# VH-VL binders against Uncharacterized FAD-binding protein C1783.01, part 3

Target 1, 263 residues: Uncharacterized FAD-binding protein C1783.01, of Schizosaccharomyces pombe (q9us28r162to424)
Amino acid sequence: YGIFAAPILDVRVLTNPGAVKRTYNLCLDISKYPLLEGKDWKIGGSFGIMPPNSDAEVLHLAHLLKIPQHELYVTKVLRTNGGRWPTIWGEDKPRCLYTSLYHIFKWCSDFISKPPTKSLIRLLAEHTLNPVEKSVLLALSDFRQDESYCRICTQSCVTLPDILEAFPSCHPPVDHLISALPQLMPRWYSISNDPSLANKRLEMAFTVQEYHSPNGQSRTGICTGFLEDLALAFLKARHDGSLANKKFTVPMFRGVQQNPFAK

## First folded at step 1 (VH-VL)

Design a11 (framework fv_alextatug)
Fold by ESMFold2-Fast, scan of step 1:
Structure a11 (fold): chain C 263 residues (1-263), chain A 129 residues (1-129), chain B 110 residues (1-110)
Amino acid sequence: as target 1 above (263 residues)
Amino acid sequence: EVQLVESGGALVKPGGSLRLSCAASGFTFSSYWMSWVRQAPGKGLEWVGRIKSKYDGGTTDYAAPVKGRFTISRDDSKSTLYLQMNSLKTEDTAVYYCTTGPEYYEFWSGYETGYFDYWGKGTTVTVSS
Amino acid sequence: QSVLTQPPSASGTPGQRVTISCSGSSSNIGNNYVSWYQQLPGTAPKLLIYRNNQRPSGVPDRFSGSKSGTSASLAISGLRSEDEADYYCAAWDDSLSGPVFGGGTKLTVL
């Protein structure tokens, strides 16, 4: 396993301001990538990006779960025992893994990119004190209610924070919640250039995925939103003359390399 | 095979001092929190104190009856746990056991997970005039 | 005088099921995991049950643990003469910031 923090060398906006879609090109420095196989990087090849949840999203979830910031950042010890969160990063390390709730929510948990599964909604129902709220969540988690789940959760782009806001008597224990949350998975991108001709520079293009929350708020996909935030911050730093004093990196790995979250 | 071997138990007068040692083998000592538990003759088990792993800051906690008199320390290079006992009282007379645990915390459980995985055979401390 | 309350003694005949209780409060058993220890005469304690109901490798299925509210129980099925021992419960106590033990139960196999 190896995830490389690839420095951003350049950003190009490929679409006009106000366009229906926003598309960017990123130029990444792969000169320090650990492997010496130049032929692993070719036009049309692929690589993975590990998108984190934004700090705003992590803090919002912590607020809804009533986790004080002090407790969110406390380092805790977890024994790695193969294939269980957040043990994947430390599977080849000593017996113990050291991490925090902040890092688990930021790097390991997918609570924003898609609706909660029926099994997660069932867990939420079991920790809901109001009988009316509980009955609604139980109905949504019922395997026979695919139509209701699809209409209310999937088509309305409902997230875990949305459900916690809508059901204020729902207080799941953080421990049970973490064990039930799906893992953050890498997203795959194509190499747009030939890095052997581009002095160990890798180019990629991406289009921002947009959707609306149940209350009408505009939202972006987890990976494309993360990349857009980096691209805009890079462009702002370049404009402000502060680029030399700032560091912008994309957490990535080669397409030939094994997915670090593979079971 | 996990082994814990206590030593240093002796007869000592009230007000005296004594240092107990526990030699550990068969596991990654530096990753474990370590505790001392004692048992007075014909009585039940009583926790004395613990020391966290170096990764958790190596801090110590003590039961009220021994706080300020006893000091727990560890030497990870020697896989050895120590209990320095000062201002000994007759009520400190007991068999002192070296115990392991926990190797990790179930941070997602929200509960403090503390249990004593392995125990040594104990070393006897007698405080008498 | 112990923080957790156990009956001082229990007895049974071979093949019988015996249950040992352990009572605490919201600051210990009510909010934390319970462990159980077996101490054979003249020996050190041995971990028998951890996290309320889990058995370490080498502990027979005859031993089981349970927890309800502020109380826990150890059940021994198919009682054998070699089960004669002192049994202790333990749990972390939030108020004391440390583990507490029960007073112990001496089990006699008649």
Scores: ipSAE 0.000, ipTM 0.388, lowest interface PAE 14.8, mean pLDDT 80

Design a12 (framework fv_alextatug)
Fold by ESMFold2-Fast, scan of step 1:
Structure a12 (fold): chain C 263 residues (1-263), chain A 129 residues (1-129), chain B 110 residues (1-110)
Amino acid sequence: as target 1 above (263 residues)
Amino acid sequence: EVQLVESGGALVKPGGSLRLSCAASGFTFSSYWMSWVRQAPGKGLEWVGRIKSKYDGGTTDYAAPVKGRFTISRDDSKSTLYLQMNSLKTEDTAVYYCTTDEVTYEIYSGSTEYYFDYWGKGTTVTVSS
Amino acid sequence: QSVLTQPPSASGTPGQRVTISCSGSSSNIGNNYVSWYQQLPGTAPKLLIYRNNQRPSGVPDRFSGSKSGTSASLAISGLRSEDEADYYCAAWDDSLSGPVFGGGTKLTVL
């Protein structure tokens, strides 16, 4: 699939102010989307969205890893440390990625939607200098500590940045970290209209997923949070008359519902 | 500011050898991929070859017309790029520019971005009897 | 012969909008990003556009790039006498495993 940057034509807020859930409708321009066959563009069909991590989250991670901002954007070949580069759709070769750390963290790495795996925590422990901090991370990565891992990491919705903040002596090499990070996966949405009859417009509805961090901060799901940020920015630009000077796009692709990364 | 200064250009007889240098300043030279691009008198731009950063293995790649005759190397301690030219031909007559390269392979689209960010002022090589 | 095809010349008057085309194939422009370079008389080339339509710091917004299929265009709005230069397009070529340049376009401001 090629990823298509679909322009946002309209945004509607579907829920009343103060509702416990926030739901939006997006109208996307697919008139320039390269259609292989039009038979998958119909009500009830699905398409994928590739959600990026927010710039704030990427810059925060880079700060925690002590990566200077100018190095974050430099194009280079990124390597695994003694292993294979994480498999990403469309990467058949080279085994090393010719890209920037910014691109990898923004588009290719899932470091906030799920807690770090025990394998990732073990890698962090190996690069932690403080003996007390290291012992805690080793305990969390131990296969015998499912109860502690579930309570501390899963139930408390701990993210990689949370762990790096909590364990300041942890300094994993960036190449080791990237090889251990899970891939950022597409999210699937239903077509709520018939685009073939509606000026090649695709409509979708979504409800924002919310949860709380260990310190009580409200957090949103990666894709629904991304889409809400776009929706609110679009509405603000429409309200203040700056819409003509801005372009809002959703990175999407037509799909058979099977995740191309699932192999 | 980023500066690239080429030197070493000269008049050389066919079959001769010449070494060009490019002194870099204003950036972390060791982190950058570097290329040589040449331009024959009154003609267009032609890529000669590149060298990757030490962090990316320091490997080299060359355009077909110069492969086997030209060698690109770097000295990160001196922030200097080199082009060793052997078995020179009259068609190698050109202004030689050194450049910093930006390369990105987009894994989802399969698209490659390759562009030359900063350019030196060039040094002239004339191959003539 | 150059791999990417550009018109050898283009012209315009001050204040006019001029466009310079660059044509390739599926193995270069069709699959990869396009960059553009400006070479003022007697000087080295300078990066003008990268990633099809992005401008580096210091390049005026009257310069813009676009790409459609296997072709790309450089647009210069509000043409000025100092824009008189040679313009080159470039892209990665999958078949050659290297960057390729267009033949260049000499822009004359009348």
Scores: ipSAE 0.000, ipTM 0.404, lowest interface PAE 15.5, mean pLDDT 81

Design a13 (framework fv_alextatug)
Fold by ESMFold2-Fast, scan of step 1:
Structure a13 (fold): chain C 263 residues (1-263), chain A 125 residues (1-125), chain B 110 residues (1-110)
Amino acid sequence: as target 1 above (263 residues)
Amino acid sequence: EVQLVESGGALVKPGGSLRLSCAASGFTFSNAWMSWVRQAPGKGLEWVGRIKSKTDGGTTDYAAPVKGRFTISRDDSKSTLYLQMNSLKTEDTAVYYCTTDLYYGSGSYEYFDYWGKGTTVTVSS
Amino acid sequence: QSVLTQPPSASGTPGQRVTISCSGSSSNIGSNYVSWYQQLPGTAPKLLIYSNNQRPSGVPDRFSGSKSGTSASLAISGLRSEDEADYYCAAWDDSLSGYVFGGGTKLTVL
């Protein structure tokens, strides 16, 4: 599979204004998607979407790490020192990376959909100057203390930015941090139409996932939030007549067809 | 931005010695693997050798034509790479480039991501 | 002389697609990643492709690399006058415990 930038042809709001949940339908152009000979898209089949972190979240993380804006966009050579290789999921893992911190944070790193692992919290503790703050982070990273980790991090939906805000004496080196951040994973969706009957158009429906931060702030899921932002931008461009001058795409790839008789 | 500046190129007689330097800036030199690549006048590129970071063992590797005659070293406190050339031959006449390398953790573990402008070494009587 | 074999020259006209081949053996291209370098007249080489098919930031997508068995190829689509340069392939060689370059290909844009 390669990641394909599927153009958005249409957006429909499926829920009434003011509804508790917001649901959208996207119509995607898959006419240029590279299908293998004999393969086809099927109703009820699956496909993946690679959601980037929002620019707002990337800039906020950069601010917390005290990375100047000019440094964020500079192309750097990255070497892993026993850590995760910070690539886009499914991309061939290169021997070396020529990339920017902006690219790594936007496309390669999951720092908002899951709480930091105990290993990452331990890294943070090692670079925390205040003894009280360090003691708290060390306790959270202790593999023998699952109750505290579950209560504070997992059940409260704590993110890496949340921890950096709560522990202001924590200053992890960026190169160590990017090697320790988990990879951003695709989200899977069902095909809601038959593309063979729809002139190579793929339809999908999604409902915006919402949750609350530790301090009660409302947040959206990484993929459903990304898709809602695209949907609203498309609708605005259609309303103001600028749609012909803009291109909206969804980074996606065809899922493997699950066939119990496939050899 | 990454910058590599070679110096020390000169005219030397066969059998002589010369030391080249490469001043690095814009990246953490102590973490980088470094190589020397040369190019004889009107000819193609030829790898000379490399040195790993101290964290990765600080070991060196050399191309067969220079083994035993050339030595690569580094001074991380000065962000400087060196190539000590002994028993120089006319065949060593070339532009010498300083390059950066990265480690993948397998046998296929380097490529030359940044290059300096080069320094010219001429070995002639 | 060169361990990796490239054609000494290649040519094309503006807008054309040109392919430069690089042939090796099981100990180099067959076992290791291939990189490509562009050397404009009078300048130092510049990394163009790494890890067989990856482009550094700033390299246009009309440049692409591929590898099959013991051979690699560099493809340049939409050829432009500024692409006139020498192109080199390179790979680590397990049997030599060292890096090897191709002989270089002089690309002329007619």
Scores: ipSAE 0.000, ipTM 0.371, lowest interface PAE 20.1, mean pLDDT 82

Design a14 (framework fv_alextatug)
Fold by ESMFold2-Fast, scan of step 1:
Structure a14 (fold): chain C 263 residues (1-263), chain A 124 residues (1-124), chain B 110 residues (1-110)
Amino acid sequence: as target 1 above (263 residues)
Amino acid sequence: EVQLVESGGALVKPGGSLRLSCAASGFTFSSYWMSWVRQAPGKGLEWVGRIKSKYDGGTTDYAAPVKGRFTISRDDSKSTLYLQMNSLKTEDTAVYYCTTVSEGYFDWLLPDYWGKGTTVTVSS
Amino acid sequence: QSVLTQPPSASGTPGQRVTISCSGSSSNIGNNYVSWYQQLPGTAPKLLIYRNNQRPSGVPDRFSGSKSGTSASLAISGLRSEDEADYYCAAWDDSLSGPVFGGGTKLTVL
C-alpha cells in the first residue's frame, strides 16, 4: 500500500456553531492516487487515515523526558539489537533507520490514544528513583490487580505524559521507552460518495471524539482531533483569502476494513 | 562470552597488500555491525571503517585516510570479519583491532567489544 | 591531531578522586553520546563507560561519567594502583560521519 497525501479540496461544517458535537465533511482529491490495474474506489468502501501526534503533544513528551528541542529534530542512525524499529504503519521495519526522535514520536508511536500497558508501567517503575512513587507504579502494573488498572483505563483516561507528570522521579531511558511504545495505527473511514461519478473526489464525514483527562481538561481523539485541526485551518485560509497559497493534505491509503471476527 | 581474535598482521613493504582476519565467537555474528580501529605505536585510537549486518544491507563506510585503499568484508557462515589493505603506506603502521559496534538505540555506532589486536608494520 | 581534546596526563595517590576531561564541539559531544575506554599497559582498550554515564557489567561503581554541553568527564574515586592506564573518550561526529576519539590521558598512580 503506501501512504498518499490527499489534497483537501473543500471542507463543510455539518453541525451548527456551538453544537455539543462537531461534525465535518472533507472532500479529498484522489485523482493522483497510484491505483494498480484492476483496482478502483467504491461507494461504501473504506480507507485508512494515518493520524500523527500533534506537535504540542510531541514537544510536551520531549519536555517530560528532558530532551532539548534542538536534539529532538536531529537526524541520526538508530539501531536495534535484532528487533525492528518503530516505523510508520505499513512501511518497512529495517534494523537501521536514518531518522529523528521527532519523527518517531510524531508518526510511529502511540502514547496518547490509550492508557499505557501494564508492561510499559513496569518499565517506568524500574526507572523510578523515589521508593514511594516506584511502589505505586509497581502496584498499577501488577497482573493480579486488574481493578486498579481498569479504573485508570475507563474512568481516568491516563496517558504516558500524565504518568510522567505525576511521577517526577521517573526517568526512563528514551531507547527503552521507544521499544516499549505501541505502534501508531491507522483509523478507518467510509467513503460517503461514489468517486467514479465525482471526478476522482472522495468525500468523508467525521465527528470529533472528546473525553476528559484525570484533571478534567478536555481532550480529543487522535485522528478526529487531527482532522478537525486541518478542517479549521482550511476554513480559516478560505476566509482570509490565503487558500491558493497553502496546501492541506490528509495522509491516507486505500484499503479494506478487516472484519475482526472473520478468519 | 564475546571473543574477537585478529590475525594476519605482518611486515609489508610500502605499496604492498595485506589481508587481516577476525574470528568472532560468543554472539550471533551475522546480526552485528563490525568495525576496525587502529593504533599507531605510542599514539591514540583511530577509526578505520565499519560494515553493517546483512539484515541492514551489508554496506561499508570508511575513514578518509583509508577510503579507496581498504575494503571491509564479512563471511557470516564462518563468523569472520576481513580487512583487505592495498597500496599500504608507512603511516598505516599500527595495531589493528576488530570491534563490534554498539547495538542499542542512540549508541551512535561506537566500538563496544574489542579483540586483542594484530600488528601491521609497513617498512622498507 | 585528535578531534576531541584530553589532557595528556593525570595523576593521583591511592584512595584519591581524580577526574579526566574531554572537550569537543556541537557536532560530536554536543549532539551525541560519549563513551570512555580504558587501556591497561600492553592490552587492548576496554569499554568503561557508555551513553555518557552508564557502566557495563563488571565495571566498578567508583568509575563514573558525566556530560555538560560540548564537554565530558570521567571520574575515578577510591583510586587504586590497577587503575593506572590510558583513558580515551569517544563520540560520533556528525560532520565526519564516523566515531572520533580523544588523544588519550595517561593516568599515573603515585
Scores: ipSAE 0.000, ipTM 0.426, lowest interface PAE 11.8, mean pLDDT 82

Design a15 (framework fv_alextatug)
Fold by ESMFold2-Fast, scan of step 1:
Structure a15 (fold): chain C 263 residues (1-263), chain A 125 residues (1-125), chain B 110 residues (1-110)
Amino acid sequence: as target 1 above (263 residues)
Amino acid sequence: EVQLVESGGALVKPGGSLRLSCAASGFTFSNAWMSWVRQAPGKGLEWVGRIKSKTDGGTTDYAAPVKGRFTISRDDSKSTLYLQMNSLKTEDTAVYYCTRDEGYYDSSGYPLDYWGKGTTVTVSS
Amino acid sequence: QSVLTQPPSASGTPGQRVTISCSGSSSNIGSNYVSWYQQLPGTAPKLLIYSNNQRPSGVPDRFSGSKSGTSASLAISGLRSEDEADYYCAAWDDSLSGYVFGGGTKLTVL
């Protein structure tokens, strides 16, 4: 168990230049994957990818939360309240983490892929000083007002950073915020080939997903955006002749237990 | 996986008192609003009351038949919900269910989304 | 005593479509969202529909909800024997400052 950094061996652009959607094929080296058996990897099987938040998104969130740059990388004792993780992970108890805010925001917290839950918006409202801003957040978090929540937050693909920008008097304590943020979840991909032990290569295809921010800017999905950035960087390094001096890896896992933080 | 486990149900005489507990797991209890719902033998569901999260003020609401006699409280450190029942009447005989009003991973927050298996309270001489 | 009115019983045969009604007033269904709960024999209730017409994960699409004015309806298409249960509607009531339930409908699959 644990996350394996699978080296990228090849990248192919599957869509023509100028196509409406961009699709890529990644060829990954699984020859050194722990517990790799030929029987474990078959066409139509699945594997998980743990997509990190981009450094740009992490730094932007830190800026909105008024976290000094040096504070991001300091190891802290961080207590979670336990509670509901997505059902596939099964975490149900409080724990203490000895890690940095950078690590928690980059690898453990989902603040981009979904709008904040009503419970998270209620937490934000409690730490909002401007009474007008607070009343708006309280209205959005009211479970009886789902139509407003759906229209404003869900249909507009609002993210936590979007809300923090829109409500500048909102200053939640970082530790409370982390306890309320949903866990960053793996995304599941189908194996596009039958990897042989002789070749030890896994192929996957993905299409970039795009979303529209309330501020009028488009953004890519967390996992497909991460994968596209890797694909483009790999292609640039190949063109520049610098592939031998750079390493591109996809954080992935496959196994009986799908919680990478479990014993 | 969300689980709610009620306990404390017993046979008690009219005028007596009883405290029910509900142990919650699988979600961040401190963020959730919690309710009690009861069901008399062979009858329908009847809402008893609710308690909001401390972040939302920690206030309580009660159905008219129990107002002034029942008190709902919570202990976030133990992820436990309580129902203190005083001045019990024969009409309070029911299975008492612990329910969650919303979860912090649900995008559309909705009432009474998870229920425990219930605990039986019988008020009889 | 229930505040919302449901028929006490409903019945159908496998594959049929059954509709269960729920009637209230302006202070409850007319002003607030409706949820529906399924109670299988000998078990605790389970959330079936929320926010008038939304399904939780794991609830089949053959269950649907609707609301018009002060009334709501639960529709069950492709009826199966395992749907035999009691069904309850519920809504917050502004005048009572409390959550109210319908009297329940016992669905029998013949």
Scores: ipSAE 0.000, ipTM 0.364, lowest interface PAE 21.0, mean pLDDT 79

Design a16 (framework fv_alextatug)
Fold by ESMFold2-Fast, scan of step 1:
Structure a16 (fold): chain C 263 residues (1-263), chain A 127 residues (1-127), chain B 110 residues (1-110)
Amino acid sequence: as target 1 above (263 residues)
Amino acid sequence: EVQLVESGGALVKPGGSLRLSCAASGFTFSNAWMSWVRQAPGKGLEWVGRIKSKTDGGTTDYAAPVKGRFTISRDDSKSTLYLQMNSLKTEDTAVYYCTTEYYYDSSGYELGYFDYWGKGTTVTVSS
Amino acid sequence: QSVLTQPPSASGTPGQRVTISCSGSSSNIGSNYVSWYQQLPGTAPKLLIYSNNQRPSGVPDRFSGSKSGTSASLAISGLRSEDEADYYCAAWDDSLSGYVFGGGTKLTVL
């Protein structure tokens, strides 16, 4: 079924100040989870989290694509070409969705967790006006250049914004770009307590994943970065006495719903 | 210690424009949903509109009487909320309150309320 | 005309219990949570009750809220002179896509 916004009840920092890696524990309220009565939650089980891109990354991408901020939030009608993106993964029927570019970039598009695919780089090359820049992108997208793609894109952790910054004459149409961007996929986490004792609380631990961009900038993994931002905001709100005027939720779901008629 | 301080209230002529500001402190403004609520002299409270946090889309909603004339915006770097009022009418005369809005969507229920309020700033629309 | 209906006035003597009603429809109180606000003369409103029946820190337990169907009530027990104020109910309205307030009830402590 759908994604549930699980309220954060508590946050604990599990690592000492100055530790090599940062690890947190989140306590989530699952008392309002849909179909809770029909679900068996247990320690060692797994659940999915749908991480959004940070607002900073979304606004940066919009700036690079020259999308005015007003247009970013305008509701648009999107038509799918087979129902899978930007719709629910696995749906094959065409749909019309009423959504914004902001929503698409924040919740539906994966433009920072992996380097752009060769197909996406090819699209960028086709919309690059400078011949030198275009030739570089065409070379990277060539199926015969696996060594160059791996070295430059995969090993250097290049993202779509990195490419748009490095190739300023690249101006892909937003609708073509959206159709080529991979979907944001859930990340899976282990249940670290036993909610089946009717406490209606789910505990999880996570360690922040970090990497460095080609320009040496420190970046975090999409899901662990999102969770750390929530954890730190929760802790600050607790310190400031402002928890009552805030909402802190984790977009999550239990397992994969199986179609009872499928084989 | 949460504080909201409104400013910018003034006497303005019908058809005029005015911008109100609300300086926030004591909480993480960038995560907060914010609302404006007004109260005409001797009358009750009336919701004007809200702005969501950027994390939740940064979108705005407005009450019918002000839609198309008023614009709510925020500057998270300054922890400040704004209300731009255009085409002012005598009916817009009121004390304008800045409020924080606690909101949670709990499986189809709207859990919204105004937990902190400023002291208000007075707008008078008259000749 | 307010969307939520409250009596314009209510009164009581010290020590009495008074109740203030708030009547709505399926699109507001019937579907969403109710909050209550107290406005002392010459001051800004303050949150008194949220989520139908919850009290924020600092609000005495003499104040309680309830909701039944499309109506809500605020009860004040052990009435004190300091409770003399205007009281407002509020809820999100699905049909209007916005918050609606009651017209307010002026509580006089006799």
Scores: ipSAE 0.000, ipTM 0.379, lowest interface PAE 20.4, mean pLDDT 80

Design d01 (framework fv_danvilostomig_arm2)
Fold by ESMFold2-Fast, scan of step 1:
Structure d01 (fold): chain C 263 residues (1-263), chain A 123 residues (1-123), chain B 109 residues (1-109)
Amino acid sequence: as target 1 above (263 residues)
Amino acid sequence: EVQLVESGGGLVQPGGSLRLSCTASGFTVSSNYMSWVRQAPGKGLEYIGYIYSGGSTAYASWANGRFTISKDNTKNTVDLQMNSLRAEDTAVYYCARDYYDSSGYWEDAFDIWGQGTLVTVSS
Amino acid sequence: ALVMTQSPSSLSASVGDRVTITCQASQSISSYLAWYQQKPGKVPKLLIYAASTLQSGVPSRFSGSGYGTDFTLTISSLQPEDVATYYCQQSYSTPPEYTFGGGTKVEIK
């Protein structure tokens, strides 16, 4: 499969200002989707969206890892060993990729949507210099201590940046960290328009998911937050008359509910 | 504990062939990129090529067509097959491991080197 | 082909001296540069990778700097055991086509 950048043709706000939940409708142009005639685009069908991490989150992570800006954007040769991220769906042979840490953090790594795994916390503990901080991370990574992990990490919606902020003596090597980070996975949405796609337009609705960080900061779900940012930017461009000079696209693909990189 | 040992070097006539072998101990060849580097007497280092865990290879342009790298994961060895040898190929040949940690990302530097094996191409 | 030019080709310094060796790439290689030490009759040893990252077990008197086309290896206080030839190596080219510098022979006067 390929990921298609579907242009946003229209945005509608479906909820009243100040509502507890915010819901939007997006109208996407799928007229140029590759092999369009071979796809079943019907109401109730599903498609995937590959949500990137926000630039703000990527820059914050880079700051916490003490990655200089000139290193973040430089193109590196990344060698795949065939069988683990970063692989392309169906790829089983090693190859060389030209990419940057920025690209890896933005498009390939999930460091926001769920708490770090116990194995990732163990890696962090191994690179923590303060003995007190290290002992806390070792305890959280202990597979025998499920209750503490659930209470502190899962129920409190702790992210990798949260841990790096809370444990300032933790300095994991970036290469070790990247291999331990989970892949960014697609999110699945339903086609909400009629079975007939005569004008080749796809409609979808989504409700923004919100939660609170351990320090009380409001956060949005990775995909619904990304989509809301696009929707609001589109509406602003329409309001100020700059819409004709801008392109807003949703990275999407049609297929079974399966990660295109995990076949 | 971690070692690379080359073997198979010796005297060969111009136009001849020779196969070098590199045996790894303390780590698994199948988990690493393995490279060959040579050094002519009194001269600098010169890269030959490498082999991936899956068996894919890449060579310096001057070596492509004459030199072939292969591996045997079961024996934990990497071989260099050299054909159509010339006097200019006289050198110490090193087997080297491309630096790779538990992350799975290559640093593209050689952290472990074998002792080298001398190949002399002379009539 | 990406060429690495290393200078000087040789130098002599006293124990305790600060020694600098430079390496220049024919095109930008970002930070994809490693430094090696080869003592007489011995195999090369990795000192520095990613232009400035010191390999585990290498004395702190060794340091690397640079980005793009110009790189430097520094020995802050030369010791007798540092007598060796030093090589830079780029790993930017893909598929991997590592190019080494010509080497710098460091001797004690």
Scores: ipSAE 0.000, ipTM 0.372, lowest interface PAE 20.4, mean pLDDT 79

